# Ledger of designs, part 28: VH-VL binders against Probable nicotinate-nucleotide adenylyltransferase (nadD)

Target 1, 199 residues: Probable nicotinate-nucleotide adenylyltransferase (nadD), of Chloroherpeton thalassium (b3qyz5)
Amino acid sequence: MKKIALFGGSFDPPHYGHFALCTLTRELFSPEKIILSISKNPLKGSANAPEAHQLAMAKLMAEELGKTGPVFEVSDWELRRAGFSYTIETLRHFHAIEPNAELLLCIGEDNYQIFEKWKAYQEILQLAHLVVFARSGTQGEQQSSRIIPPERYTWVQLDLPLSSSDLRREIAEGQDWQAKMPSSIAAHIAAHRLYQNEK
Short names: E, the ipSAE of ESMFold2; O, the ipSAE of OpenDDE; V2, 0.75 times the mean of E and O plus 0.25 times the DockQ between their complexes.

## First folded at step 13 (VH-VL; framework fv_fasinumab)

Design W3 (from V2 with light chain S30D; at its last read DockQ between E and O 0.83; V2 from the best seeds 0.82)
Fold by ESMFold2, fold request of step 15:
Structure W3 (fold): chain C 199 residues (1-199), chain A 120 residues (1-120), chain B 107 residues (1-107)
Amino acid sequence: as target 1 above (199 residues)
Amino acid sequence: QVQLVQSGAEVKKPGASVKVSCKVSGYTLTELSIHWVRQAPGKGLEWMGGFEPEWGETIYAQKFQGRVTMTEDTSTDTAYMELTSLRSEDTAVYYCATGSGSWPYYFDYWGQGTLVTVSS
Amino acid sequence: DIQMTQSPSSLSASAGDRVTITCRASQGIDRYLGWYQQKPGKAPKRLIYDASSLQSGVPSRFSGSGSGTEFTLTISSLQPEDLASYYCLQYDSYPFTFGQGTKVEIK
């Protein structure tokens, strides 16, 4: 049965943490396709890159990842919608495109801990298998496992100390940030002066 | 087991602001998603806004956008709703509301309500 | 914004009567509707969620039905303690919106 993995995020900016998650998903699940689904947050301010640049950087990430095989795609479906999207809406969209594929929904530990608060979370579990990337071992899993049946998710323990929020702050403050991402993405940020404070 | 205890009644003049508190007990504030609902005397319920955990953002009804701010102090497990530029039509009972369960958790638990009277 | 049109605005019925209250949504909201009871001087209380699921501790004389744009709350045998105002709430999308309410009085 073919598998399609979905990574949602702003990728604002992308970094080697995102690369590690995507690479590990490829190795663990051998999906036919990995979709980078760019999230829209219309309440974000000037500390974030404009959506066109988020899309451009996600495409650079997909190009870099795809050098060892063209299974990576970028989806701007959420960006084309007005306002925020619920995850259930995004899953229904991809399920309609690939009704016979197993969808793997890749989420972080923080989202797993509040997953039962997500709109229509039980339908999400019918449409997709969760892949939870977490720093915590089985102790973190047990705090939330009572709601989500164990056959509906896979727990993947990783220590990923990188975050886009920290990077945005580091770029604005002139700290050492360029080594935390591929050079093509760092060049894009520098060329367009993204995440800079205007004095 | 969730209890929501709100601050007492307020009397304000037009143009002033009010900040209503909602103290959570039985759960921590971080385990809940607090929403605010008001009811003018003799009128129906009106949703004002609330925190959406899936997006990590507070969403406000358009009618109140720019006048309302909803905040949380996790050190005291207290949520706040501040409404500015008060008008006489803002006279209402203001409720905080939430739920402790899974989606849909709207709204198992309600505060007792806070009457805000705006008069000249 | 999704408008919720609730009817009737008020009603008066005898104890034991079957009472129905309807809500109509301005667009499809799937099953994402709740029903609330508010007794005089009290905060609202949830009776029904997801259109038809009965909240724990709510008497079985209350039931809900519908999906899409048309929803009903039924009280199969009205009791004196059911004197209250009743509201529907859609939570399909923000902003959440209540119906205008139905005031139920007992003759």
Scores: ipSAE 0.770, ipTM 0.875, lowest interface PAE 0.9, mean pLDDT 90
Fold by OpenDDE, fold request of step 15:
Structure W3 (fold): chain C 199 residues (1-199), chain A 120 residues (1-120), chain B 107 residues (1-107)
Amino acid sequence: as target 1 above (199 residues)
Amino acid sequence: QVQLVQSGAEVKKPGASVKVSCKVSGYTLTELSIHWVRQAPGKGLEWMGGFEPEWGETIYAQKFQGRVTMTEDTSTDTAYMELTSLRSEDTAVYYCATGSGSWPYYFDYWGQGTLVTVSS
Amino acid sequence: DIQMTQSPSSLSASAGDRVTITCRASQGIDRYLGWYQQKPGKAPKRLIYDASSLQSGVPSRFSGSGSGTEFTLTISSLQPEDLASYYCLQYDSYPFTFGQGTKVEIK
């Protein structure tokens, strides 16, 4: 059965942590494609990049990932919708487009722990298999939500210390950050003076 | 069982600000999503805003944007709703509401309400 | 925004009567609708969620039905303690919106 992996988020900015998640997902599941679904930015006009730049950087990330092999895509479907999108809405959208594909919803442990608070979480479990990425050395799985059947999720331990929020701070402060992302994305950030304090 | 205990009644002048508190017990505040609903005297219920855990953001009704701020103090398990530039039409009973269960948890637990009176 | 049109605004019925309250959504909200009861001087209490799911501890005389844009709350046999205002709430999307309410009086 054809598999499609979905990563939702702002990716603001994308970094090598995201890169690692995507390439590892490819190795583990051999999906036909991995889709980066860019979500709405709730902090417009703040320290965050405009949506247009978030989308541009995501596309750059997809290109960098593409250099390692197939297949990475970026979706702006959520960005084109009014307001924020629930994950169930995104899944329904992709299921409608690819009804014969098994959807892999890739999420972090933090979201896994509050998964029962997500809109229509039961339907989400019907539409998608959860791939949960957690930091190594944690006991998060043992203390995980009991509402998710074991056959509906895959637990992946992966220590990824990078965060977009830290990067935004580092960029604003003029620290060393360029090596934490592909050079194409770093160049984009520099060229457009993203994440600067004067914004 | 979740219990929500709100601060006492307030009397304010137009243009002033009010900050209503909602203390949570039975569960920790970090485990709950707090929303605020108000009700003018003799009128219906009006949703003001609340935290959406799926997005990790507080969502405000457009009517109150720029004038309302919802915050939380996890050390005291207390949620706050501050409304500024008060007007007479802001006179209402303000409720905090939440749910302890799975989605949809809107709203199986309510505070007792806080009357805010705005008058000259 | 999703508008919830609730009807009637008020009704008076006798104990034992069947009472029906209706809410209409300006757009489809699937089954993401709740019903609340508010007695005088008290906070609201959830009766129904997901259009037809009865809240734990709520008497079986209360029931909800509908999907999409049309929803109904039914009290099969009105009791004196049911004197209250009733509200529907859509939670399909933000902003959440309530119906105007229905005041139920008992003769």
Scores: ipSAE 0.896, ipTM 0.948, lowest interface PAE 0.5, mean pLDDT 94
ESMFold2, look of step 13: ipSAE 0.707; ipTM 0.858
ESMFold2 (binder alone), look of step 13: mean pLDDT 90; pTM 0.932
OpenDDE, look of step 13: ipSAE 0.870; ipTM 0.938
ESMFold2, look of step 14: ipSAE 0.691; ipTM 0.853
ESMFold2 (binder alone), look of step 14: mean pLDDT 90; pTM 0.933
OpenDDE, look of step 14: ipSAE 0.829; ipTM 0.922
ESMFold2, fold request of step 15: ipSAE 0.741, 0.734; ipTM 0.866, 0.865
ESMFold2 (binder alone), fold request of step 15: mean pLDDT 90, 91, 90; pTM 0.930, 0.932, 0.928
OpenDDE, fold request of step 15: ipSAE 0.890, 0.893; ipTM 0.946, 0.947
ESMFold2, look of step 15: ipSAE 0.672; ipTM 0.844
ESMFold2 (binder alone), look of step 15: mean pLDDT 90; pTM 0.932
OpenDDE, look of step 15: ipSAE 0.866; ipTM 0.934
ESMFold2, look of step 16: ipSAE 0.615; ipTM 0.812
ESMFold2 (binder alone), look of step 16: mean pLDDT 90; pTM 0.933
OpenDDE, look of step 16: ipSAE 0.825; ipTM 0.920
ESMFold2, look of step 17: ipSAE 0.682; ipTM 0.845
ESMFold2 (binder alone), look of step 17: mean pLDDT 90; pTM 0.929
OpenDDE, look of step 17: ipSAE 0.872; ipTM 0.937
ESMFold2, look of step 18: ipSAE 0.701; ipTM 0.858
ESMFold2 (binder alone), look of step 18: mean pLDDT 90; pTM 0.931
OpenDDE, look of step 18: ipSAE 0.874; ipTM 0.940
ESMFold2, last read: ipSAE 0.729, 0.744, 0.733; ipTM 0.864, 0.866, 0.868
ESMFold2 (binder alone), last read: mean pLDDT 90, 90, 90; pTM 0.932, 0.928, 0.931
OpenDDE, last read: ipSAE 0.894, 0.891, 0.890; ipTM 0.948, 0.946, 0.947

Design W4 (from V2 with light chain R31N F96Y; at its last look DockQ between E and O 0.73; V2 from the best seeds 0.60)
Fold by ESMFold2, look of step 13:
Structure W4 (fold): chain C 199 residues (1-199), chain A 120 residues (1-120), chain B 107 residues (1-107)
Amino acid sequence: as target 1 above (199 residues)
Amino acid sequence: QVQLVQSGAEVKKPGASVKVSCKVSGYTLTELSIHWVRQAPGKGLEWMGGFEPEWGETIYAQKFQGRVTMTEDTSTDTAYMELTSLRSEDTAVYYCATGSGSWPYYFDYWGQGTLVTVSS
Amino acid sequence: DIQMTQSPSSLSASAGDRVTITCRASQGISNYLGWYQQKPGKAPKRLIYDASSLQSGVPSRFSGSGSGTEFTLTISSLQPEDLASYYCLQYDSYPYTFGQGTKVEIK
């Protein structure tokens, strides 16, 4: 069965934590395609400029990851929609494109813990298998294993100390941030003065 | 069972603000998604806004955008709705509502309502 | 915004009558619709969720049907305690919207 993995996120900015998750997914599941689906946050304002750079950096991430095999793609489908998008809508979109593929929905532990509150979560489970990346592996399983059938998810323990929120603060404050991402992405951030307090 | 207990009735003048509280018991506030609904005298129900867990954001009905703020204090398990620049047409019973189940947020638990009267 | 048009705005019927209330959505909402009963001076009470699922503890004389844009609440045999206003609510997309309400009176 053809496997297609979906990573949703803002990638704002991308970092080696994202690279680790993508690489581990490639090793564990051998999907034919890994799609980086860029999330929209309409509350940020100046959406076109930030979205264009998020898209550019996600493409740089996909290019770097793909140097050892061309399985990575970027999707801007969520960005082209008005306002926030529900995950069920994204899954329906990719299911329509690849109806015979097994979709792997890659999510973090925080989202897994509230997964039953997501719109149409039962349909999500019909359309996709969850891959849950967790820093606290025992707590997530204890809270969620009774609600979500165990055959519908795979729990992957991975302690990743990097976050885009911390990086945005570190860039604004001039801390050592460039080593936490590939040089092509760091160069893009610097060249376009992204995440700076000034201007 | 989820129980929602709201603050008491309030009388306000035009231009003032009101902050209605909704205390959760039986569950913690973080387990719920609180929404606010109002009903003017003799009128129907009107959704004002609520928290969307998937997006992590509070969504406000456009009619109230810029005048309403919905906040939560998890240390006291209390949700708040503040409406500013009050007008006489804001006279209504204000309800908090939620559900304890999974999607959808089906409003099976309601507070008792808080009457806010706006008059000079 | 999805507009919910509820009809009739009021009705009067005898005990034992079959009563129907309709709700029309301005666009498709799948089955993401609830029906609520509100007695005077009280908070609303949910009767039906997901268009046709009966809330636990609600009498079986209440039923819901429909999907997409047209929905119906049916009371198969009206009882005196069913004197109330009834509202539909769509929860497919924000903003959530109620129908205008139907006031049911017993002759």
Scores: ipSAE 0.626, ipTM 0.798, lowest interface PAE 1.4, mean pLDDT 87
Fold by OpenDDE, look of step 13:
Structure W4 (fold): chain C 199 residues (1-199), chain A 120 residues (1-120), chain B 107 residues (1-107)
Amino acid sequence: as target 1 above (199 residues)
Amino acid sequence: QVQLVQSGAEVKKPGASVKVSCKVSGYTLTELSIHWVRQAPGKGLEWMGGFEPEWGETIYAQKFQGRVTMTEDTSTDTAYMELTSLRSEDTAVYYCATGSGSWPYYFDYWGQGTLVTVSS
Amino acid sequence: DIQMTQSPSSLSASAGDRVTITCRASQGISNYLGWYQQKPGKAPKRLIYDASSLQSGVPSRFSGSGSGTEFTLTISSLQPEDLASYYCLQYDSYPYTFGQGTKVEIK
């Protein structure tokens, strides 16, 4: 059965942490493709890039990832929808277009810990296998979820010191941030003066 | 089981602000998603806003945007709803409500309600 | 926003009668619908969740049905203690919205 891995988020901006997650997912699961599903950010603050730029940067990330191996795609399906989307809706969408594919939903440990609060989490577990990325040093695997059967998730230890929020701050403050993402994305940010504080 | 205990009744002048508290017990506030619903005298229920865990954000009804602020103090397991620029139309019983900690169980637990009266 | 149209606004029935309350959603909400009972001076109490799931401790005379855009709360045999207002709630998407309510009186 072919596998499709899904990463949801704003990727605002994308960084090498995301890159590492995707490449590791590729190595571990050998999916036919990895889809970066760009979600609407409920916090549309001045600190965030416009959706068009988020999409553009995600595409650049996909291109960079593509240089390393098989197919990375960006989906704007969530962006085209009215309002904000829930993960279950995204999964239903991709299940409908790829009914014979095993969906891998890639999430962080933080979301794993509160997974029972997610809309239709039981249906999510039916539609997708969870890939949970946890930081090193956490005993998360030993803290088995009460609601997620062991066969429905894979625990992956990976240190992710990078965050998009930190990067936005660094960019605004003129700190050294360029090395934390592909040069193509850094160039895009610079060219369009993204994440700059209004003086 | 979850228990929600709200602060007492309030009487306010038009233009003033009110802050209603909702203390949770049985579960921690971090394990719950608190929402607020109000009911004007003799009227129906109206959703004001609440926390969406999947998005990690508080969502407000458009009607109250700019006037309402929902906050939480995890150290005391207390949720707060502050409504500013009060009007006579804001006279209502205000409820905090939550599920049992698992979706989609909104709202199986309710506070006892807080009457807020706005009068000149 | 999703509008919930609840009907009727009020009804009067005798003990033992079958009572039906309906809610219509302006768009599809799957089964993300709850029914609440509110007695005078009290907070609402959930009766039904996910359109047809009976809340623990609720009498079996209460039942919910429907999906998509049309939903029904049924009381198979109305009891005197069922005097209350009833509300439907959609929690499919924000903003959450209630029906206008149905006041049930006992003859």
Scores: ipSAE 0.477, ipTM 0.785, lowest interface PAE 1.2, mean pLDDT 91
ESMFold2 (binder alone), look of step 13: mean pLDDT 90; pTM 0.928

Design W5 (from V2 with heavy chain Y27F, light chain R31N; at its last look DockQ between E and O 0.87; V2 from the best seeds 0.75)
Fold by OpenDDE, look of step 13:
Order: C-alpha cells, then structure tokens, then sequence
Structure W5 (fold): chain C 199 residues (1-199), chain A 120 residues (1-120), chain B 107 residues (1-107)
C-alpha cells in the first residue's frame, strides 16, 4: 500500500532536527512522499516569521531534503483555511485526496502523551498510523498510552536537541545559529532579517 | 475528581482591572485545560477564552482580545483571568471551567463563579 | 464564527410533560455539541456531550439528538427539579459559542 507521511507544524524556522526526522521517516517507512503541512502560528509578531516566509523556508527545506531522495512536498492547505486547524481536519483533507494511501502522522512524544486530548483522536487513529518521535533515554515506550493500540503507532527514539524556539532566540541575540539549519534557509533568514528584535 | 475554587467577589470602577483566580485540586493544572466563561446578570453564557492542548496555546475570543490575559501558575495550581479597562457591561459572574479525561472534555467541571461588579 | 440559535427562549410546562429545546448552528459542526443545565444561582452542569452522549449521573429522561446544523435536547418527562436554564454549546471550532439559552419553568 502507498504510504504518505505527514509532518505538521510551523517549522519556524526549519532546522536540522526536522531534517533528521524526515530522513529517518523515509528510511523507516519508505513513504511515497513526505508532506510538510505548514500550520498557522497563533503568535504573530517579531518573534515569529510571517506566514509567507514560513512557507518559503519550508519549501527550501523540502528542496534540501529532496537532494537526499524522493519525495518531499509542502502543503499550505492549513494556511489557506480560516483560523487554526485541528489535526483531524488535516488528515481528513489528505485522506480525501489520497483515499488509497496509508497516512503516517508524525508527532513528538509530548503530543503522544496528551493524544487523548486531541479532537477526534479516535478518528485520527483510524485515519493514520502514528509515528512517535521520542528523545533517547525516555521510558515513553514503557509508559505507552492506554488509548493507543500498539499496532497503531511506531515508537522511534531520536535525540533532538534543536528547537525552533531556541533558534529564534539565538537569532535575535546574535548567537551562532547558522550551522543548525541548511545554508539556504539561513541565507533566507539573514536576507529578510527574520526573528530580529524591534530594537 | 476535579475541583475548581475561584476568588471572591470584586467591585471595580470603570477603567480599572480585575484579576480572578481559579485554584485547581484533584488534578494538576498541567493536566487540565482551563477556560473562562462569563454571564451577565439575567443573560446567557459567553465564552471568553481558554487553553487548547492540541495547539498548546491559549485562545481568546476576539471580543476580549487586548483586554484579557489568561495565565497559569503551575506551582500553586492556580489559573488567572485578568480583564482590564473594565466597563459597566463587564459586570458579570465569571466562571473557570475545565474538563478531564479524553476528548471531549468541555466542560464537565466548573468553578463556583466570581461576581465582578463594575460601577462608578 | 459559528452562531448558535436556540429556541424557544422560554417555556412553561407541567410535570410529566415532554419538553424539546432546539439549537441551530450557522454552519455544520458535526456532532460537537453539548447541552448544559444551569439552576438559579449555580454554575452550569453538562448534561449531554457529542450531541447525544449522556453525561454520567444525568437522569435518562434527558436525551440529545441531531447532527450537522440542527440539534435537540429532549426531556421525556419533566420533573420539578428540572426548573433551570438550558444552553447548547458548540465546540467544533474556536471561538466556542453558546446558544442564547432556554428558561424552563414548571407549572
């Protein structure tokens, strides 16, 4: 069966942590394609990049990933919708356009731990197989959610020390950050003076 | 079971600010999503805002944006709602509400309400 | 925003009567609708969630039905203790919105 992996988030900015997650997903599941679904950011201001730039950077990330193998796509479907989108809505959308594909929903351990709080989480489990990325050394596998059947998720241990929030801070403070992302994305951030304080 | 205990009644002048507290027990604040609903005297219920765990963000009703701030102190398991630039029409009973367990969790637990009176 | 239109605004019925309250959404909200009961001087209490699921501890005389844009709360046999205001709530999307409420009086 055709597999499609889905990563949701703001990717603000994208970094090598995201890159690692995507490439690992490719290696583990051999999906036909991986889709980066760009979500709306509830926080608007100097701390976050405008949606247009988030989309541009995501596309750059997809291009970088594409150099390593097929196929990475960026979706702006959530950005085009009014308000914020729930994951179930995103999954319904992609299921509708690819009804014969197995959807892989890639999430972090933090979200896994509160998955029962997600809108229509039961339907999510029906529409998608969960790929849960957890930090190394955690006992998350042993403390699996009671609501998620073992056959409905795959636990992947991967230490990801990078965060977009930290990067935004580092950029604003003029610290070393360029090496934490593809040069194309770093160049974009620099050229457009993203994540700068209003000083 | 979850218990929500709110702060006492407040009387404020127009233009002032009020901060209502909601102390959680039975569960930790980090395990709950706190929302705020108000009710003017003799009127219906009005959603003000609340935390959405799926997005990890507090969402405010547009009507109150710029005047309302919802915060949490996890060390004391207390949620706060501050409303500024008070007007007479802000006179209402303010409720904190939450849910527990799995989706849907809105709103199976309510505070006792806090009356805020705004008068000159 | 999703508007919830609740009807009637008030009703008076006798004990034992069948009572029906309706809530209409301005757009489809699937089954993400709750019904709340509020007695005088008290906080609201959830009766129904997901349009038709009965809250634990709520008498079976309460029932909810509907999907999409039209929803109904039914009290099969009105009891004196059911004197209260009733509200529908959509939680399909933010902002959450309540109906205007229905005041139920007992003759």
Amino acid sequence: as target 1 above (199 residues)
Amino acid sequence: QVQLVQSGAEVKKPGASVKVSCKVSGFTLTELSIHWVRQAPGKGLEWMGGFEPEWGETIYAQKFQGRVTMTEDTSTDTAYMELTSLRSEDTAVYYCATGSGSWPYYFDYWGQGTLVTVSS
Amino acid sequence: DIQMTQSPSSLSASAGDRVTITCRASQGISNYLGWYQQKPGKAPKRLIYDASSLQSGVPSRFSGSGSGTEFTLTISSLQPEDLASYYCLQYDSYPFTFGQGTKVEIK
Scores: ipSAE 0.780, ipTM 0.875, lowest interface PAE 0.7, mean pLDDT 92
Fold by ESMFold2, look of step 13:
Structure W5 (fold): chain C 199 residues (1-199), chain A 120 residues (1-120), chain B 107 residues (1-107)
Amino acid sequence: as target 1 above (199 residues)
Amino acid sequence: QVQLVQSGAEVKKPGASVKVSCKVSGFTLTELSIHWVRQAPGKGLEWMGGFEPEWGETIYAQKFQGRVTMTEDTSTDTAYMELTSLRSEDTAVYYCATGSGSWPYYFDYWGQGTLVTVSS
Amino acid sequence: DIQMTQSPSSLSASAGDRVTITCRASQGISNYLGWYQQKPGKAPKRLIYDASSLQSGVPSRFSGSGSGTEFTLTISSLQPEDLASYYCLQYDSYPFTFGQGTKVEIK
């Protein structure tokens, strides 16, 4: 049965950590498609890029990743929704489009730790298999997930000390940020003055 | 068993601020998603805001935007709701509420309520 | 915002009567609805979650039904201790909204 992997996030900005996660997912699971689903920012802040730029940078990320295989695409479905939304709604959407595909939901360890608090988390597990990306050195992660059946998730170790929050701060402070992302994305940030401190 | 114990009743003048505390026992505060609900005298229940774990953000009802702040002190397992620029219509009993465990945790544990009276 | 409309706003019934309270949502909320009881001077208490699931420790005379936009709380045999106000709550989307309440009195 074909596999479709889903990465949700704001990609604000994208960085090589995101690239590593996407590339490893492609290698480990061989999905037919990897969807970068742009999440809606329920709180509009000046420290975040406007949604149009988040979408543009996600498309640049998909283009860069696609140089070694055209399985990546971007979805703006979450951005076009009114109000607040939940992952279960996104999964219902993609399940309706591809009812015979196995959906792989890619999440970080911090989201895994609170996954049972997510709206309709049991239905999420019926619609998708979790792929959980964890930092190196975490032990007993499969035991700590006894609430989630072990057949419903796969644990993937990946130590990537990069975050979009740190990058937003580094860009605002004029630190060395450009080496942490592909040049096309760095050029987009610079050309549009994204994440700059107001002076 | 989760228990939520709130601070005592307060009397405030219009324009002042109030900060209601909600001390958690039986669980640590980080295990819970605290929400705040108020009830004006003779009126129904009104949701004010709360923490959404999936987004890692506190969501405030639009009616209170700019006047309410909800914070947590994990060292004392105490949640706080602060309401500023008080008006007479803010006279109400304020409740903290939550649930332990998995979704849907809304709201099987409630504090005893804190009466805030706003009068000159 | 999802508006929750309860009916009736108040009722008076005899002990032993069957009581029905309805709650209507302005848009579909699936089964993401709870029922709460508030006795005078006390905090609310959850009776029903997910429209029809009975909270542990709640008497079996309470039941809930419905999905989508129409929901019902039923008390099969009203008892004196059921004198309270009853509220529905939708938790499908923020802001969470309560119905305006139904005051139940016993005569």
Scores: ipSAE 0.645, ipTM 0.819, lowest interface PAE 1.3, mean pLDDT 88
ESMFold2 (binder alone), look of step 13: mean pLDDT 90; pTM 0.929

